VH-VL binders against Monomethylamine corrinoid protein 2 (mtmC2). Designs and how they scored, part 17

Target 1, 218 residues: Monomethylamine corrinoid protein 2 (mtmC2), of Methanosarcina mazei (p58978)
Amino acid sequence: MTNTEIFNKLTNAIVTQDIAGCAKLTQEALDAGISPLDIITKGLSPGMKIIGDKFEAAEIFLPQIMMSGKAMSSAMEILTPELEKTKVEGEEGTGLAITFVAEGDIHDIGHRLVTTMLGANGFDILDLGVDVLNETVIEEAAKRKGQKIILVGSALMTTSMLGQKDLMDRLREENLRDSVKCMFGGAPVSDKWIDEIGADATAENAAEAAKVALNVMK
Below, E stands for the ipSAE of ESMFold2; O stands for the ipSAE of OpenDDE; V2 stands for 0.75 times the mean of E and O plus 0.25 times the DockQ between their complexes.

## First folded at step 5 (VH-VL; framework fv_erenumab)

Design X2 (from S13 with heavy chain H99Y; at its last look DockQ between E and O 0.02; V2 from the best seeds 0.00; counts 0 for: pae O 7.5 > 2, placed apart)
Fold by OpenDDE, look of step 5:
Structure X2 (fold): chain C 218 residues (1-218), chain A 119 residues (1-119), chain B 110 residues (1-110)
Amino acid sequence: as target 1 above (218 residues)
Amino acid sequence: QVQLVESGGGVVQPGRSLRLSCAASGFTFSRYGMHWVRQAPGKGLEWVAVISFHGSYKYSVDSVKGRFTISRDNSKNTLFLQMNSLRAEDTAVYYCARYYDYSGYFDYWGQGTTVTVSS
Amino acid sequence: QSVLTQPPSVSAAPGQKVTISCSGSSSNIGKNYVSWYQQLPGTAPKLLIYDNNKRPSGIPDRFSGSKSGTSTTLGITGLQTGDEADYYCGAWDSSLSAWVFGGGTKLTVL
């Protein structure tokens, strides 16, 4: 099987939500000597792009996107260790996305999807998980001062959303605000809220989030 | 707190029209997809239709296509179901349900409004 | 007639464990997340399980969900009289571009 054929199959696995197949093909690609980066950029990410386009065209709905994301995640589980071994850096110019769910909030489905979409669009990912303290976010931002970073926070509850304001305040207090971009999402999050807390952007869904993040990072 | 309140149900003759409404409160309405689900007397749940955040995407069950139209007014936090050419088999309790933003499940349901189609 | 298939009824005594199966196809359960809904007599459905195996806030850990292939299972341990209800599985169907429910399972607590 040619590399091109492998990439096409990976793409198709994502588009058809073939989680098991995606994982298998990912391993096969590695075994064939294809670099993890090529697997992602030439195989998996194109699939996610197609999924995004289909969603925008109203050809698919959210559950399909989620499952495609799961397929992507399954592949990434295989690729991540390999990437670490080779010390391969992410795509130059896109930056690092630090993703998290706000303190007090454990709703992670949207978070996972956003994280996946960001990764598929070339971001390096640092996923801090759910119920993340603002202090943790600040610490991670501080450790990486000087890097191209976007903080991507999710909150489903109004109460957890309020913590985003505190985070922004803390970023300013720690002189980190200018060194990072900040994007927040979730049901309660509005443009007005973003303006109020001085964040950079919001998005309505995971696909949009990735696009918005790319734009914000330009 | 999240609240969904259906209205507009009633008794109508076959061939008539009815418009259901679902008033939403306690959350950012425009950030959620919304669904209609119905339940005939003594029967199970039947999905009817879905509408995305801003109405860009609409899907409906085949049995109601061409007759039912789902819509929403985000400025009024209201979901609608326009039901035309009603049939006896459309008799049911109609529920509106909120669809989780990035997932595919109904996390909140209204109490339903009853539609009865009879001669 | 329902796209997803459930047993019409299950029963057990208080304190016992029950399982409710839901079988579908590659286009629904096979490709999409499953959720479960509880409907108490005379009430609207309530979300019980989402994302195959996750519980919303307020749902006790007595309730569990699992998915394998094109099937899913709801588990209820420590059965209580208050668990007597109808239970529905549901998922998006990619081929139909529609949401689909199971036929429902009536749980009777003996």
Scores: ipSAE 0.017, ipTM 0.536, lowest interface PAE 7.2, mean pLDDT 90
Fold by ESMFold2, look of step 5:
Structure X2 (fold): chain C 218 residues (1-218), chain A 119 residues (1-119), chain B 110 residues (1-110)
Amino acid sequence: as target 1 above (218 residues)
Amino acid sequence: QVQLVESGGGVVQPGRSLRLSCAASGFTFSRYGMHWVRQAPGKGLEWVAVISFHGSYKYSVDSVKGRFTISRDNSKNTLFLQMNSLRAEDTAVYYCARYYDYSGYFDYWGQGTTVTVSS
Amino acid sequence: QSVLTQPPSVSAAPGQKVTISCSGSSSNIGKNYVSWYQQLPGTAPKLLIYDNNKRPSGIPDRFSGSKSGTSTTLGITGLQTGDEADYYCGAWDSSLSAWVFGGGTKLTVL
């Protein structure tokens, strides 16, 4: 089976909530020599994007999102040990990544993956989790003024992105904008959106997110 | 300790309404999704409804769709089931149960409250 | 009746091993992970096994789960009189858009 064929099958397993099949296909992809990151970014994550779009369009409902998320999580149980083989501890000067998901009613699997990759690439991590008010992010940034900080937020759906603009506005109002770097990710986030809100970066996938974060912290 | 305590059950005639409550304690209620599951006398378990941790999203089994509404008030740590147009086949012990994240299982259950629909 | 099929009852003496089967279809057990629940007499269900074979904190390792194809099995070793209960398997069913359970298996410890 070609890499493209494997990626399409992984995407379909996510979209159809085939949890057992997703785990099996993930192992088969590893056995075929496909990198863990390619499996995620080319196979699994596109499925989560499709599911997110269908959910926003009211074509599927809460249980289907839960089961697709479970399929992704089951694949990650297989992939995490392989990702750990490339982990490097950070050196002084890498910085602190404060990771969060804005207030929302569904966990964001992309947030977890990005947090994992940032830690694997040497960042100290403060993971605020989900349902994080902009006030909390501002408070943590203000408490650590003078430290080398990158704020990393994610969104699953377009409605979560409006909070990203509010966060940037509040950082400017509180005179914290120059104290931090700001990176936002998630399925709907684009370079155009980043420019519009005045943030520092976005990335296409979790590995690129870690590399971009390292670059903006230089 | 995690506690889930249901209330609001009783004996009612067909076509009437009941509102069940489930009081939560010992955990951060707003971080967990919730289910209602019922068990008819002498029978097995039947899933009824699910709600997301802020309550924006909910879904129910077809047999109660349009009659039952799951809801929650996170400021009071309380889950609800509004049951309208009750039928004899709705007679059961009703349990609330919680889930976390994308769990396909029910990790903690309340002790249940009994609903009897009889003329 | 129940979407997942379990034997109505099983029995064994203290100290013995017992297994409880549960069979379903490709739309439930085949593609989804399975959980098992214990319901002691007069009490609410309690989670015993999740994700086919994992035990929550506090569940002793004498309880085990396995899954093959569209079937799953709960195993109980070192049987104790306190294990006398009804046992249910459960899974999401994609065709019915519902969580489904077995009809339950009554375990009697003689």
Scores: ipSAE 0.650, ipTM 0.884, lowest interface PAE 1.4, mean pLDDT 88
ESMFold2 (binder alone), look of step 5: mean pLDDT 93; pTM 0.950
ESMFold2, look of step 6: ipSAE 0.634; ipTM 0.866
ESMFold2 (binder alone), look of step 6: mean pLDDT 94; pTM 0.951
OpenDDE, look of step 6: ipSAE 0.017; ipTM 0.532

Design X3 (from S09 with heavy chain H99F; at its last look DockQ between E and O 0.04; V2 from the best seeds 0.00; counts 0 for: pae E 11.9 > 2, grease 21.3 > 18.9, placed apart)
Fold by ESMFold2, look of step 5:
Structure X3 (fold): chain C 218 residues (1-218), chain A 119 residues (1-119), chain B 110 residues (1-110)
Amino acid sequence: as target 1 above (218 residues)
Amino acid sequence: QVQLVESGGGVVQPGRSLRLSCAASGFTFSYYGMHWVRQAPGKGLEWVAVISFSGSFKYSVDSVKGRFTISRDNSKNTLFLQMNSLRAEDTAVYYCARFYDYSGYFDYWGQGTTVTVSS
Amino acid sequence: QSVLTQPPSVSAAPGQKVTISCSGSSSNIGKNYVSWYQQLPGTAPKLLIYDNNKRPSGIPDRFSGSKSGTSTTLGITGLQTGDEADYYCGAWDSSLSAWVFGGGTKLTVL
């Protein structure tokens, strides 16, 4: 197959929720000598963009976007080791979203949905999971200084929300505040709180979170 | 603790309407897609309807399309199923279920509410 | 009527192993991850297995899942009388654009 045919098949595998086919096509693309970055940017990410656009246009619904996200994840398991070994200069993308739920908080379902929606809207994803130390977030951001980064944190408890201020303070102490955009959500989080801690944005739900993140990164 | 509590079931005659409710607690309701699944007496599980976390997408199985409407009120943490033009074959226990969005499975179920359609 | 096919019943003695099969097609089990649900008599379904072979917290490792081609299997070892229940497989079907379940398997512990 030509590179263009492979990219079109990868895109279609994402759009049709073909998890096993997406993984197989990803390996075939690597075996054909296509760079990991090209596989992502020309095959996989366009598929997630199509699915995200259809979701926002009410053409598809939540289970379909979740399955497309799973197909993307399967491909990324194959590509991540190869990307580290064979990285070449790539074109500027939407950016990297580092997603997490604050230390002391294990409520991960809304977090997973926000993460999926961000990926569907063209973000590369680094999902740190739940119960994440602020120091871990800072370390990951520092390692990637110079990249287009948005930090996306969730808190469902007031005590984990207060950790958002600590994170912002530490970002300033480490001279990283201007290197990243910061977005926080969750039931206790308000516009007033975002202004108080000096973060960039908040959203009320996962669909709004993706739209707000795109706007903040513009 | 995640909790889902259905209500609104009962015995009704064919052609009548019922509205089922599901009260959710212990999680941020607005971040999860929600489903109705039913189980006829002595039978297996049948998926009925889904609503996206924002409410922007709704879909129902063909056998209830045009008769059942799924909806949600995120400000009150409540899922609804409006059931019109009820038929004998709609007799079932109706469960609300939380959808685990990252992997695509039903991780929490209510205890169900019983709908009986008989003349 | 179910898209996924399960045997209507299985049985085994306490302490033994039992398997429950679930057969589908390329549009459901073949493409998508499988979940399994346990329904004890008189209760609501409970998630038992997700992502083909993973267990939620609190589910003992006596329960296992596997997937091959368009089929999936639930395994239960060290069978206990409390395992007597109905078991359902479930998956997304991309052709139907719907969640589908098996017809259920009644496990009897003799």
Scores: ipSAE 0.005, ipTM 0.482, lowest interface PAE 11.9, mean pLDDT 82
Fold by OpenDDE, look of step 5:
Structure X3 (fold): chain C 218 residues (1-218), chain A 119 residues (1-119), chain B 110 residues (1-110)
Amino acid sequence: as target 1 above (218 residues)
Amino acid sequence: QVQLVESGGGVVQPGRSLRLSCAASGFTFSYYGMHWVRQAPGKGLEWVAVISFSGSFKYSVDSVKGRFTISRDNSKNTLFLQMNSLRAEDTAVYYCARFYDYSGYFDYWGQGTTVTVSS
Amino acid sequence: QSVLTQPPSVSAAPGQKVTISCSGSSSNIGKNYVSWYQQLPGTAPKLLIYDNNKRPSGIPDRFSGSKSGTSTTLGITGLQTGDEADYYCGAWDSSLSAWVFGGGTKLTVL
């Protein structure tokens, strides 16, 4: 199987929400010597983009996105160890991305992917990890007041997502809101939610997240 | 196989304390949020409290705030509910439930343990 | 008293279709995913529907869920005697920062 064929199959696995197939293909790709980054950027992310486009077109709904996300997660479970071994180099000067998973949430697969993609696109990265208190995020933002910063929060659970509103409120209370850009993602996160809480942006997938972040930071 | 087994229920007088336990098995306990839900005799389900996987995130229903404390020991795969200053209205079957990924729902429930508060 | 409102009871004959409604607000059903639970007499609740309309493994396809606006509906087709139970809807409430259940619906199979 050619690399192109593998990438196409990965894309299709994401689009069709084939979780098991996605994992299998991911392993096969690695075994074939394909880099984790290529697997993500040329195979998995294109699939997620398609899913995002379909969602924008109202052809699919949040549940399908979630399932595709699970497929992505299955791949990332395999890729994560390999990604940790890979030094991601990107263009400099885009700013600092402070990434985190919301309090009460341990789902870091998407978070790791987003973090990786941001790094690959030239962001400096401060990864605060998972189950991060809003206070911690506030503190880190405060320490870096005046720097070009984007907060990138992930929440895959509805309950953890709710904390994003609190974070935004706290940023305003602490007079930090204007000093930072705020992007949130996760299966339950919607444009409506972003508007409701006064955040700057959301993204449907990690590849889009990087693109959106770049645009937001301009 | 996922199993949740509650214990610690009993009959107590108002103002007394009781500690409930929920023993978890068949899954990675430390990766899941856990909840307590209760049901008074002949009544519906009432949510009581939630605790995140690490214990850093806790919420409880207003009616039990200051009296009930949810906690967990991940090394022992056990969820706890410390109930102080018990009232008659706390009489119920108490269920522990596993909270599943993403949107959040209770995918597994214990059999429940009965708490009766009476003078 | 329940934040989510269900009819207290519904009934139908075997083989028929029944629907159970659950109405909430913008802070719960309107914003968050809904799940449904079945409680057979003398037993613990069991997950029946999650993410508005998905069935867990082992739940037959004669059970269905739907969501519209601030309301959700559980559908049961081909009603069986074994379906006689209490049914509860549930969701997170963002304004209360709490999980909320419906008052429950008792389904009687005639």
Scores: ipSAE 0.017, ipTM 0.566, lowest interface PAE 7.6, mean pLDDT 90
ESMFold2 (binder alone), look of step 5: mean pLDDT 94; pTM 0.951

## First folded at step 6 (VH-VL; framework fv_erenumab)

Design Y1 (from X2 with heavy chain Y100S, light chain S35Y; at its last look DockQ between E and O 0.61; V2 from the best seeds 0.00; counts 0 for: pae E 2.5 > 2)
Fold by ESMFold2, look of step 7:
Structure Y1 (fold): chain C 218 residues (1-218), chain A 119 residues (1-119), chain B 110 residues (1-110)
Amino acid sequence: as target 1 above (218 residues)
Amino acid sequence: QVQLVESGGGVVQPGRSLRLSCAASGFTFSRYGMHWVRQAPGKGLEWVAVISFHGSYKYSVDSVKGRFTISRDNSKNTLFLQMNSLRAEDTAVYYCARYSDYSGYFDYWGQGTTVTVSS
Amino acid sequence: QSVLTQPPSVSAAPGQKVTISCSGSSSNIGKNYVYWYQQLPGTAPKLLIYDNNKRPSGIPDRFSGSKSGTSTTLGITGLQTGDEADYYCGAWDSSLSAWVFGGGTKLTVL
């Protein structure tokens, strides 16, 4: 069986809420020597994108997206230790990534995945979690003024994107904008939006987010 | 110490409405999806409805769709079930249940509130 | 009728072991994690087993779960009179898009 066939089966397990199959395929892929990164980016994440698109289109509803999230979570329980085994020691000046989600109404696999990938790529991590007020992000950045910091936030809904603008406005008002780099992701976030709010970057997926963050922090 | 306390049950005639409440304490209510599950007399458990952490997304099973509405008020740590057009088949003990990603199912239940629909 | 099939009752003496079976399909037990609930007379269900074979804090290890194919089994050793209850299996069903349960098994400790 080819790696492409394995990735397609992983994607399908996510899309069909095959929780046990997803975990089994993940372990089989690891046993076959496929990297945790490839399993995530080529198999699992494409499945979550398909499910997200179907949910947005009202082709599936809350129970199905919840259980696809459970399938993804079960795979990540297997993969996270493997990613930690390959952790790259950060080069000097890599920095601190402060990760957060302003509003987490549905289990945010993307946030957890981004945080894991940043840590695996050498960032120190401060994970603020979900339901994070902009004031909390400002406070944590202000406490560490002078350190090399990237703020990494995600939007789950269009309402959360307005919170990104508010955060950028507050960073400017608090004279902190130049103290941090700011990266925002999530399905609705575009390069045009990043330019509009005056942030530094976006990325299309968690693996790319880690690479973009490294580049922004150079 | 997680606690869920249902209220609002009673005896009603077919076609009438009831509103059930579930008061939550001992945990951060807004971080959990919440469900209603019912148990008809002498029968097993039947899942009824689910609501997302902040209430933006909801789903009810086909047998109650259009008649029952799940909702929540996170500022009051309260889950609700508005039950309209009640039928004899809706007679049951109604439990609110916390959904846990760790357990992947209903990890804490309330004591239940009894709804009896009879002529 | 329940989506998952359990025997209506089982019985055993104090100190004995029993198993309670639960049979489903590829769309529920076959694909998904299984859960077991204990319902003591006149009380709410209590989570006993999650993710096929894991126990929440406070559940003694004389309760065990297993899963094979489209079937799951709850095992109870060292039976006590306080174990007399109804026991339900549960799972997500991917085809029905619903959380489904067995019809329950009444355990009598004689």
Scores: ipSAE 0.470, ipTM 0.779, lowest interface PAE 2.5, mean pLDDT 86
Fold by OpenDDE, look of step 7:
Structure Y1 (fold): chain C 218 residues (1-218), chain A 119 residues (1-119), chain B 110 residues (1-110)
Amino acid sequence: as target 1 above (218 residues)
Amino acid sequence: QVQLVESGGGVVQPGRSLRLSCAASGFTFSRYGMHWVRQAPGKGLEWVAVISFHGSYKYSVDSVKGRFTISRDNSKNTLFLQMNSLRAEDTAVYYCARYSDYSGYFDYWGQGTTVTVSS
Amino acid sequence: QSVLTQPPSVSAAPGQKVTISCSGSSSNIGKNYVYWYQQLPGTAPKLLIYDNNKRPSGIPDRFSGSKSGTSTTLGITGLQTGDEADYYCGAWDSSLSAWVFGGGTKLTVL
């Protein structure tokens, strides 16, 4: 089986909520020498993107999204130990990362991965979870004004991504923008978007997110 | 300690409505998806409906679509099931169940509330 | 009638081992994790096994789960009188887009 075929099958496993298949294929991919990052970025993540798109199009419903997430989680259970082998040692005192998935978005696999990578790189972690109200993020930032903080938001859907702009606006309105760093990620998130909303950074994947966060916090 | 307490059950005639409630405590209610599962007398378990963390997304089994509506009030830590146009086959103990983050299973169940639909 | 198939009843003496089977299809057990629930008489279901073979906190190691193909088995060793209950297997069904359950197995401790 070619790498491409494996990736396609992984994508399909996510899209069809084949949890067992997803796990099996993930292991097979590893056994074939494919990197964990490639498995995620070329196989699993594309599947979740399709799921997000289908949800937006009302072609699938909440349970399918949830179970696709479970499929991806099953893969991540296999991949996480492998990813940790290649992690870069972080420094203590890097700061607090407040991580969350945007309001209206329940896709947290990437969020969890990013959170894991941030923690592994020396960040203290406050994980707010998924479908997080901007007000909640603002409240948490306000409580910790004066601390070294980076907000790390994830959005898989375009609709949920739009909330990032609102968050940035609200941070400015509450005079918190200068007190925090802001990084956003997700399939629809681009550098152009980051510039548009006045955020500090984005990253293509969890590993990069950790590196970028470290740089932003310097 | 996680606790789920259902209420609102009763005896009603076909075509009538009931509203079930599930009071949650011992955990951050808004961080969990919630489900309704029912069990007809002497029968097995049947999944009924699911609602997301903040209630933005809902989904129900086909047999209750258009008749049942799941909702929640996170400020009150309460899950609801509005049941309209009740049928005899809706007779069951109704359980609310907590759904762990993308777990695929129900980790905590309430004690249930009984709904009886009979003429 | 149930999407997943269980024996209606099993029985054994205290201290013995019992197994409860659950048979599904490629769209549920074949593709997805299996869960087991214990329902003591007159009580609500309780999660017993998740993700085929994992035990939640508080569940003793006397309880075990295994999965093969489109079937799963719950094992109970050192059977106790307190184990007398109904047991349900459950899984997500990708074809039906629903959580499905077995018909339940009544375990009697002789």
Scores: ipSAE 0.556, ipTM 0.811, lowest interface PAE 1.0, mean pLDDT 92
ESMFold2, look of step 6: ipSAE 0.321; ipTM 0.699
ESMFold2 (binder alone), look of step 6: mean pLDDT 91; pTM 0.890
OpenDDE, look of step 6: ipSAE 0.178; ipTM 0.672
ESMFold2 (binder alone), look of step 7: mean pLDDT 91; pTM 0.895

